# Designs tried in a protein design chat: VH-VL binders against q9h9l3. Part 35

Target 1, 176 residues: q9h9l3
Amino acid sequence: PRKMVAIDCEMVGTGPKGHVSSLARCSIVNYNGDVLYDEYILPPCHIVDYRTRWSGIRKQHMVNATPFKIARGQILKILTGKIVVGHAIHNDFKALQYFHPKSLTRDTSHIPPLNRKADCPENATMSLKHLTKKLLNRDIQVGKSGHSSVEDAQATMELYKLVEVEWEEHLARNPP

## First folded at step 1 (VH-VL)

Design S1h (framework fv_sotevtamab)
Fold by ESMFold2-Fast, scan of step 1:
Structure S1h (fold): chain C 176 residues (1-176), chain A 120 residues (1-120), chain B 112 residues (1-112)
Amino acid sequence: as target 1 above (176 residues)
Amino acid sequence: QVQLVQSGAEVKKPGATVKISCKVSGYTFTDYYMHWVQQAPGKGLEWMGRIDPEDGETKYAEKFQGRVTITADTSTDTAYMELSSLRSEDTAVYYCATLDYGDYSAFDIWGQGTLVTVSS
Amino acid sequence: DIVMTQSPDSLAVSLGERATINCKSSQSVLYSSNNKNYLAWYQQKPGQPPKLLIYWASTRESGVPDRFSGSGSGTDFTLTISSLQAEDVAVYYCQQYYSTPTFGQGTKLEQL
């Protein structure tokens, strides 16, 4: 069965000046890119800034959204015990208020062989959009009405698969 | 014809905030990072930060962290650089620069520069 | 941050003669996997923004005359202007883009 999933979350701004990032959508795909979870999520606090230009989230999406507590339970059930792939994934875990073991976490923004294939310095941090264009020849996040977390999760899984063999070997020799 | 056109010169008092604009034409604004570079009178070039206009992702140089804010308005194809808590040493020409050839920050296209003078 | 140091701070060269400007980085800007040096050279004339001359240490930007050439690898780089022309009088800057972009302090090139 599946040992690996990819995740991408969308956040809205809550708290003073909207500076707090609160979970408002989560998409999870399996190794083959099939959607396992994709829900709009209602934060427990007042939304100050929908960040629609990036998140794609509007007030209408919140009307029947899954409450945070329920969504979090569903998401954690999917993630627990699996290798979880994401891009700048610690932001997603922070929004979920969740700690995932480092040994089971793969962050495509911090994988040197992936940057190498993209013709970038190993220590550079590249956006998901740039890596996907350079390595998969696909344009993502092209809508002016916000990003698709499903599309982002699928791209993230495909990017990881390009370096999976060499990176898993590296981690076996150099445990986190 | 690719052009970056910046707003005009500013004179500010210490402690004030300045906001400089950079209007783009001749290319798709969201396809390239927009960078900001400071050049004090008779001095060299210093990178301040950049924005991805597509998603608003920003990165700032440590020296300017906490005082600089870079934003982008895709409806007008305009990038902004806002510098707060101005000091006399912030007197400089500020440039926007872009067309970084994708994955690196070597700049093909520059704005004409905006002189900001900070004096009492 | 990677510190970029140029030498000399200024030089004067006669028209038609060779000008050489050096640039040293505090750490390597060579990315071994693609064998590229993340190093650029700019020309800046008074009252104007910098103009990109060379990127990837040795690749000339479109429209830049053949008399400009870049060389070097890792931490030591050189910009060469063969047969100086009057319009080449300017300040020249090296820049690394291996990490957060940093520039050298500049070399002022004057006509002797």
Scores: ipSAE 0.000, ipTM 0.439, lowest interface PAE 20.3, mean pLDDT 86

Design S1i (framework fv_sotevtamab)
Fold by ESMFold2-Fast, scan of step 1:
Structure S1i (fold): chain C 176 residues (1-176), chain A 119 residues (1-119), chain B 112 residues (1-112)
Amino acid sequence: as target 1 above (176 residues)
Amino acid sequence: QVQLVQSGAEVKKPGATVKISCKVSGYTFTDYYMHWVQQAPGKGLEWMGRIDPEDGETKYAEKFQGRVTITADTSTDTAYMELSSLRSEDTAVYYCATDLWFGELSDYWGQGTLVTVSS
Amino acid sequence: DIVMTQSPDSLAVSLGERATINCKSSQSVLYSSNNKNYLAWYQQKPGQPPKLLIYWASTRESGVPDRFSGSGSGTDFTLTISSLQAEDVAVYYCQQYYSTPTFGQGTKLEQL
């Protein structure tokens, strides 16, 4: 089978009023949850809003951060040709300015069997925090100091593994 | 699991062309740059060039520009290095090697191919 | 191209003693934006391809014994073998990957 990785990105606010979401950290883990990539990333535009409560990003993280174009190249080399798992993953791909084939994309915010296991409506978009608590009995994204993209990527991979056999079989019968 | 297997030793006359193959297995061929490195007897390592198997983009070292051609066949997961207008100074072991992949570090090397150029 | 120069060209060290190999780059290979040195160390034994020991100047490759360590930043780098073992007899190369890859000329490490 194809190699599978999970990704989670943190974004900061750039542009007028900080309305533009720009990549500022990316974490990628393999099937077993081992970290393949975890770097702070320097946006090409002035950071207006660090969004620290959610992103965990502070000014000191930007001092030696990898420039966006270089980081993007590194990340894309890891993602290309692999099954990529994420939660609301379209936001990560948008921040990376990257298209990943739908046939190789797995979004844990849009997998009906996963919602069903969590006693949630199949068509509802549930948060990563909620699904992780319900199905893995773990608290993530706790407190006010920001999220850990490593923790989020690891949780995302573990969630996908709960429905992997069922969902891969479904996709084989019903190609996206 | 991961293997880079190169073609066997070659003996060529001056002025000839040699083409060496590097067949990969155990990883996705298009995920890594493939480099070619020359090592003359008793000497150090010298980078010749590389290819991106995904799109065929190549980059060559100045010293070999115009004589070296690197290609990749994704249907057989094989990279090739062709060196033309051979001279005695080209007698060397030639290696294929993957790029350092920093998210998942894997520096794989072929076993080497000895090319001897003699009259 | 960035020129890599190693010193010494050769050294002989007794088993159990420390071996130190130096590498200098003609330009800095430190990328200030990510604070990483794009410098690797390789070991090569006769009839074998080079084997990666260290990358980013000081990160040891998986499976490489902890007696091997790398240090330095910018233009001056060192590979240290804290206690030489017989299997460590080899030629060692530094390599920069900041730009088009270039290798040092090599340092031959011998026992006694």
Scores: ipSAE 0.000, ipTM 0.437, lowest interface PAE 18.2, mean pLDDT 86

Design S1j (framework fv_sotevtamab)
Fold by ESMFold2-Fast, scan of step 1:
Structure S1j (fold): chain C 176 residues (1-176), chain A 121 residues (1-121), chain B 112 residues (1-112)
Amino acid sequence: as target 1 above (176 residues)
Amino acid sequence: QVQLVQSGAEVKKPGATVKISCKVSGYTFTDYYMHWVQQAPGKGLEWMGRIDPEDGETKYAEKFQGRVTITADTSTDTAYMELSSLRSEDTAVYYCATVSYYKDYYGMDVWGQGTLVTVSS
Amino acid sequence: DIVMTQSPDSLAVSLGERATINCKSSQSVLYSSNNKNYLAWYQQKPGQPPKLLIYWASTRESGVPDRFSGSGSGTDFTLTISSLQAEDVAVYYCQQYYSTPTFGQGTKLEQL
């Protein structure tokens, strides 16, 4: 029996023209949606584009933000040995510069039964906002102040719970 | 009110890279996939790939895999399509396309005006 | 990838007459859970981007004249123009969105 958590990260633009995505916030919730971790994170590189409409990150959030190296250590301690649920979770792991075992990873953007419940083709990739509206009748990522990674992590866990039994049975038969 | 406006025509040499922009107005950019479609002169439509502007997740057609890169800048509501290692057969009009309604995912109802890319020596 | 094949490649029809264009998919685009066919039809005139006419195989896009209709299910689909008007001269494309999107090769509709 493994513990399960859901993660959602916010990225800002660094590097040339702000095209590199760097971790600037991470939220982790447990199976019941309780917050285990939620911190603003200071990238090691100069922030070119805060992507505020998307990330919700502003210069004020970088004051006293946890440096990347320290935050990464804290986050990895929470994720290690657990089933980690995310949406397009490859982006989160890339920003964390972290490899999580595929056998313990659940990506709600790549779960065919979830798309089926949402009345979408099984092989299509749907946004978190769309799946949450269709399946939970809840609007997330509303307004122009950016997204809440806590809200997104909570929605992601709730979406996974809708298909958990079916998908875990599938994975037991078809190990990654 | 919903509109996609693409950057202007480009002339490139074989082996070069081209980057085309598609600026969005009249809807929430992050709510829908942005698709890119190629049309060679006198030929049909060929899907190149798409991006989810919400999280940057991309999917590319096998034919363009390794040469196409699609990106999105949510601060300016602009999508980009970059095609590298250009060949003469890449001479085409390139379109960005999306949906305008949030009821259900369906066919692409909103299209940019197209960008002509000519690859010549 | 799902391969889309249209027939005929070109068609000439007199004004007021019926035009019929066919589209075949290499595998079913019918999603059994919602009973919807993930198939669209587009019209393209020279120098213009494609215009969506029909989605879900038979649902007409808002503002599209009722002389345009779509039919079929699974792998075999038809676009019908009941009475050709001069402005209908264009190339027509079918497109599936059940999986990675693919288009048919197009059917050129000309006035006879």
Scores: ipSAE 0.000, ipTM 0.442, lowest interface PAE 20.0, mean pLDDT 86

Design S1k (framework fv_sotevtamab)
Fold by ESMFold2-Fast, scan of step 1:
Structure S1k (fold): chain C 176 residues (1-176), chain A 120 residues (1-120), chain B 112 residues (1-112)
Amino acid sequence: as target 1 above (176 residues)
Amino acid sequence: QVQLVQSGAEVKKPGATVKISCKVSGYTFTDYYMHWVQQAPGKGLEWMGRIDPEDGETKYAEKFQGRVTITADTSTDTAYMELSSLRSEDTAVYYCARWDYGSGSYFDYWGQGTLVTVSS
Amino acid sequence: DIVMTQSPDSLAVSLGERATINCKSSQSVLYSSNNKNYLAWYQQKPGQPPKLLIYWASTRESGVPDRFSGSGSGTDFTLTISSLQAEDVAVYYCQQYYSTPTFGQGTKLEQL
């Protein structure tokens, strides 16, 4: 439904040897794929590894970035009370230090009908790139300059829309 | 390992232009902002401006706006600070200093300083 | 711009005694969203560039002796040298990086 949004976050490496993932960009799109939020976010910890090849984040993006607590407040206002779609969304919620109700969460990495449409095993965890290529005939996350969280959020919403009717009916009969 | 090496002392007449270099080694030049700081004789430290060597973005202090130009040459890993319309008040030691916004160690490495004397 | 004011302008301390230098900012440099004070301390000896001692108000830079410590939050900060050594004779500067960088006027520390 129209009270649905999709989210995708980019993380940078903080902590010892850059092994901790910290939020550094968040994109949120509405049901039609229009951008509701897209900001670079300044982590509260030292950035050890920008992970630029995957995140697309560079030091210049941090200069005018929204500090974590302010960004978190803005993001949570958008997410609260809505159905939130994401891919491996537990990583995004962990980075946001946020608990979203399971009943309002849709994770495209764990929807059996979606894997079935892609001719993949129902219980396998498929990458966003793979599902998008298989089902939408679109290449995302191309090149070596990093991922676009806007592009990923838009693809995630479109993927969910392919199974929305079937999956919402399933959830109504089998509440999480 | 990390070194910032500045060009030698300069003596200039009022109205002249001076250009100071800061050559870096021991790290990836484009990964850190490069800042310039002025210190007049017997006085404190005053920020002049900075550059991002990755894209050439600059920001200057209001006091020096219009007279200072900071540039970077990624082929030689060298930052430059050019100050025009020199006055006797510009007599100072000029420092380049590295800043990693993400790491929390701001101005962690400094050049040795370049003395610029402006006299008639 | 944020104005940084140090006190005293100069201080004479005997070897082995405690030295205390104060720094006050005209506006808070504590950012509540990350709970960090954007405040650093530098040491400068004649003919040398400034050397970073402390950042985030209280975090000691690698290689800096344990006798140096920073404290304070918001607008009032202190640099403490617990037991003065001869090599500590220098000018000390505080610096905020919450906005466009500004430095205090400096405190000259001399051996009594």
Scores: ipSAE 0.000, ipTM 0.454, lowest interface PAE 16.1, mean pLDDT 86

Design S1l (framework fv_sotevtamab)
Fold by ESMFold2-Fast, scan of step 1:
Structure S1l (fold): chain C 176 residues (1-176), chain A 118 residues (1-118), chain B 112 residues (1-112)
Amino acid sequence: as target 1 above (176 residues)
Amino acid sequence: QVQLVQSGAEVKKPGATVKISCKVSGYTFTDYYMHWVQQAPGKGLEWMGRIDPEDGETKYAEKFQGRVTITADTSTDTAYMELSSLRSEDTAVYYCATHYEGYSFDYWGQGTLVTVSS
Amino acid sequence: DIVMTQSPDSLAVSLGERATINCKSSQSVLYSSNNKNYLAWYQQKPGQPPKLLIYWASTRESGVPDRFSGSGSGTDFTLTISSLQAEDVAVYYCQQYYSTPTFGQGTKLEQL
């Protein structure tokens, strides 16, 4: 049985007019929702747009943030060889400049049984907030202070656990 | 009443990036998903992606994955679609469209023509 | 992705006569839990954005004339215009929203 973790990243805008999404926070939790990693990360380029409404990141969080190269090494060491759960996880992997094997990746935005449990179209894309409210009776991403990547990673793991047995059996029959 | 007003036509060179805006009025911006649809000259409609303006969650079509970025600014009730690494086949009219919980597109912007030529 | 295929690619119909456009999905767009088909029909005239006509396969959008109707379930759907009017000359698209949205290639309706 492989170990399983859930990840959620926050990105800020760098580059011309803040159009490049750069990693600025990463949270990783284990199967039980315990935090394995949670650090603010300093992008190698100047931050043009903190995107605070979504990221929850402010200038003060950058003062002692871990430099990108160091943070990336720490994160990849945790992810390598594990089943990694995320919501729209391709965005997180892109920000990390990392390829994770599809066979070990679980994206809760693309799991048909999860949508069925939420009374949503089987293959539709649903937000993490919506699925969490419907299936776990929990409000996340509340207010205008931005998202908590810890809260998002924990919710993502709990959502996956609702369909884990069914989905792992499906993947064993239909390898990605 | 409900209006989606898009930015004007753009002419770009291959390899450039274009950013199109869609300003909404007449409804609560954060209550509806905002979608972007491409239509090449004389051809059909192709979904590019969508955003939930309330939380910033995005979903993109596989064809545009890695090249399209959709964002929303709730302070100005404006959605944006940015398409990078432009090619001649990206010459098209781009539409923004609202989508309620039923997923059908009930309101559309007027369209923005993007011409990619050398 | 669910592939949407329309037929015919084009048709010509006389004023006052019935026009029928077909749409087929590569897999079912019927959601058994709510018994709804996640299918819509749009009308597009030159130089204009598409206009929603029908959603949930058969529910007419507010303000759309009674002559437009949608039918079908699962994978096979039909848009019918019972008595063609001049203003109905347009391209018509079906769309599924059961999964990542996809459109049919379009059907051009012309006046005979």
Scores: ipSAE 0.000, ipTM 0.428, lowest interface PAE 21.4, mean pLDDT 86

Design S1m (framework fv_sotevtamab)
Fold by ESMFold2-Fast, scan of step 1:
Structure S1m (fold): chain C 176 residues (1-176), chain A 126 residues (1-126), chain B 112 residues (1-112)
Amino acid sequence: as target 1 above (176 residues)
Amino acid sequence: QVQLVQSGAEVKKPGATVKISCKVSGYTFTDYYMHWVQQAPGKGLEWMGRIDPEDGETKYAEKFQGRVTITADTSTDTAYMELSSLRSEDTAVYYCATDLEYYYDSSGYRYYFDYWGQGTLVTVSS
Amino acid sequence: DIVMTQSPDSLAVSLGERATINCKSSQSVLYSSNNKNYLAWYQQKPGQPPKLLIYWASTRESGVPDRFSGSGSGTDFTLTISSLQAEDVAVYYCQQYYSTPTFGQGTKLEQL
C-alpha cells in the first residue's frame, strides 16, 4: 500500500504572446482530500498573460508568491515515492519540469473504466468538470474568476477513488 | 433564460465616439467574460475585446487597441463598448457575446461564443 | 494572428441534399497536450446574430439538429449538413480559439 496524493496546478502565460505555460499555483491533497500544499508560485520569467478565467491568478497573488525553484523543491519532496493522481497530469509535470514514474502516476483523463462509468467513449479525453458532474453530481470550475486548484485536486482524488480497486488490479496485472 | 439585450442603432459623424450597451439577465454577470464582436456590412466577424465584470480587467484586439474601451456596471448588469475616432470603415453591426458553456483547460487564449446580443448597427457618415 | 479561410464563398444546394463547407487555418489549431481542435462553427441568418453550432471541431451544441456535423483536425475542417432543410439557408462561419479569436470570411448557403 503506497501513500497517494492528488495534484492540480494553475499556469500563467509567459514567453512570446504568453504561449508558454508557467507554474503559478500548486495544490496537493491527501487521500481524504485534506490540503498538504497550496501556494502561489512566482515564475522565473515575466508573466504576459495571467489567464485569470482558468487559473484564478491575478497580479496581487504574485507579490508574496514562492519563487519557482523553492516551490518546486517543496512539491517534489511531497510527490517522491507516492502514487500521484491528476487530471491531464502531464501538463502539471511539464510545468514542474519534473518526471514522475509512470508506475506511480494515475491520470483520470486516461482511465477507461472511469469514462465507461460516465457513459463516455473509453478512449476519449473528458474534462475534469464533465467527469465530476457526471459521476459525483458536483459542479466545479464555475465562472470566469478562475478555478480553485484545491477544488480540482479534491475532485480528481474522489474520481480516482470510484475506480481505484479495479484500476489498481488492472495495473498489477498489466504493469505500465 | 439567458438574454443579452443591446441598445439601439446609432448614426455618428467621422471623428465622433459611440457607446453601446448590453444588458444581461438569466446568469451571474460577474462570473463570465463579456465580449464584443464587429461585423462590417458584407464582411466577416472580428473580435474586438472582452471585459471581466468582476474586476474590470479588459483585453483588446490589436486592431482596436487605443480606440476601444469596454466597461461594465455590475449594479445594472450592463456592459458597454465605446469606440472613438470613428471612421467610415467602422460602419458595422456590433455584438456583445458570452462564453458561458466553455470547458476548462490550462490554455489562456480560448473563447467561443454561445450567447449573443441582437446586434447594434452603427453608421458613420458625414 | 491565425487566418481562417473558408471555401466556397457561396454554394447552392437542393432541399434534402448534402452541403459541405470547408475551413482552413493558417496554422494548426490542434493543441497537442489535450488533443483538442480549438475550432467552432456558427450559423447566421439575415438580421440575426450568429448561433453556435459546433465546438471542439466536432461537438454539436445542445439543441442543434443531428444533420449538422463537424469534422477535421489540425488545419483542415469541414461542416456538413447531411440533408438540407429550408431553415438551413444562412451564412456559416468557422472560428478558431487556439489564440486570439479569428473568424473565416463566411460561406453563403442558398437553396437551389
Scores: ipSAE 0.000, ipTM 0.484, lowest interface PAE 15.3, mean pLDDT 87

Design S2 (framework fv_sotevtamab)
Fold by ESMFold2-Fast, scan of step 1:
Structure S2 (fold): chain C 176 residues (1-176), chain A 120 residues (1-120), chain B 112 residues (1-112)
Amino acid sequence: as target 1 above (176 residues)
Amino acid sequence: QVQLVQSGAEVKKPGATVKISCKVSGYTFTDYYMHWVQQAPGKGLEWMGLVDPEEGETKYAPKFQGRVTITADTSTDTAYMELSSLRSEDTAVYYCARSDYYGSPYFDYWGQGTLVTVSS
Amino acid sequence: DIVMTQSPDSLAVSLGERATINCKSSQSVLYSSDNKNYLAWYQQKPGQPPKLLIYWASTRESGVPDRFSGSGSGTDFTLTISSLQAEDVAVYYCQQYYSYPTFGQGTKLEQL
């Protein structure tokens, strides 16, 4: 236990034409992949586009969903002071309206050694699905019923563990 | 004119199962959630659960989880509520009620109610 | 569960007089991001289903007489009937929809 967690959020479309991404589910797992948090979250605005094919969110999930303000407090309590791993994690932090210190943030979409292991250009942004298939030989985000944020958070943690020693040493020498 | 019309009163023995219908008209059935609410004699209202007629997904209140099944038939614009293992304390009027599509479940239209009496 | 408590349990009011019914929630039903109170009020007459009167704490449903008004925010809410008519004799329920729907125990309004 390294006081490290992985997060993945699902967003729905709110605002004009459903173009605003609002938090609708959040999953957090610990270093070993055990679920610490997994809740549906009620956005502050009416949902225009559930984006169900990607989010897995449906209308009934909103009936007993935790309101955004309450969910945000619960989530931030878990994240504060920990190393937080995510994939394209800036999107999750934006949806949470939260700033996490760069020194404690690990984004698996921007770790050059991870791309190198996957035989991808070091500075390319690779999808979580692609990296997971290449490096863990596992298919995630399959089908048309939406992604599992638990599955995505677990895959993200496992991907980070492949480069953890190398990347932590790099960050110690080159602090953000 | 929005209308929710429920099936008639039922008298059941303890241990039986009851299935109540709610036929809608005057709006697009798949655009709204359909909920079920229980009201025991002389008591208040208690939410039982909902169905999304468009996708068939359901959500149940913990008190009724395992005994209630809510379904929707889009070919007949009819919602159903089935309650099993009936007990005398299930004697109540059961209402279907419609709520808004996007996460705001206040109930703008209600069925007339169905009295279910459970007695030996 | 959010517990809804109404007061009084029963109320007798003369025709033409003001009736006031109170509702308290065990936690706030005000959602800060949209500034809406997730609270509704219903009227139920004997042998009839509940009828929606007010939603979002203060928005009157179409077709509901303007003598009915809702007020309050957070945990404390009030339904007011400014001038009681004979047809207003009924049981009134508040309901929160901030989480799983829960109802108050009801207030019986009788004509004095």
Scores: ipSAE 0.000, ipTM 0.454, lowest interface PAE 18.0, mean pLDDT 87

Design S2a (framework fv_sotevtamab)
Fold by ESMFold2-Fast, scan of step 1:
Structure S2a (fold): chain C 176 residues (1-176), chain A 119 residues (1-119), chain B 112 residues (1-112)
Amino acid sequence: as target 1 above (176 residues)
Amino acid sequence: QVQLVQSGAEVKKPGATVKISCKVSGYTFTDYYMHWVQQAPGKGLEWMGLVDPEEGETKYAPKFQGRVTITADTSTDTAYMELSSLRSEDTAVYYCATEYDYRGYFDYWGQGTLVTVSS
Amino acid sequence: DIVMTQSPDSLAVSLGERATINCKSSQSVLYSSDNKNYLAWYQQKPGQPPKLLIYWASTRESGVPDRFSGSGSGTDFTLTISSLQAEDVAVYYCQQYYSYPTFGQGTKLEQL
């Protein structure tokens, strides 16, 4: 059927006191985990807080970063018409100022069978790091230099693949 | 009228710690970042770091990371800059400065505090 | 870090004559999305803190005389004093705020 990609975005703080989350990096991988897109993105507003501990973004990454308007166009061309997998993906779509159809969206933070496989309550929101460790025996988001959005997108795709057959069947019977 | 009033000159020995204050008036202290800038005698200006007085979040320049601590006390509308492990090359005038609307240029400056480090 | 370099290090200008100070950034401080140059100019007199003159490369701060003007874009910027007054004798600094703030080394302006 439809092509499937996984996305993970990093945000920096813009606006007053840096409390607006603005897109500053986006990584997209295909079903096999190959990188389709990975760019640093320059927000249209002045960056107040790089949030480096979490984002991994430093000022040097902004020097040749792709301006938001251009990056958004490139990203949306990749996402349009595809099944898009992410973790807490609403935040990524909000940062992209984009609405992706719910029928083509898969959020690994809200898939009950995935939590069940991890021996977690089905209705709990589990972190990507926790699910990846429990189900893939892999440590991600290690250290204090920030997260790798490529690593996170790859982990997210692998997690979805564990429940893909079961969840796609569920969605076919219970459309969102 | 906006005013930033800094504490008086300090003389310290190498290895000591100095703590400089900057008391603000004429605006809402929590609305703007407070920055600190160092100027060695006869030299240029060097940014040290900032604090968000409302949230207490700080950012430091790499040169000073690990030695500088910037804090804010909202009960007294006062920002502080503490510099530890003082060396003779830390002899400088230290300024507090505010930025308007988080833009990174400095609208208002304190009068400066001279810190002399000598044995 | 973005390195700011001013030229000349010092200059002497007669009263009433034009003074020109240059500032170069190691990287562009023009943000293409908002078309703004994240560049400011300050004046510092002995024993005083710096005083903001210009921001956004060419916007004059309130209360600054119109003989002061800023120009340039990207990596090359100029501060111009159209007719030097005695009170303009000072050190001038450019500053970028595209990333965390960095200043030029300063230009000392003296009266001939």
Scores: ipSAE 0.000, ipTM 0.467, lowest interface PAE 15.3, mean pLDDT 87

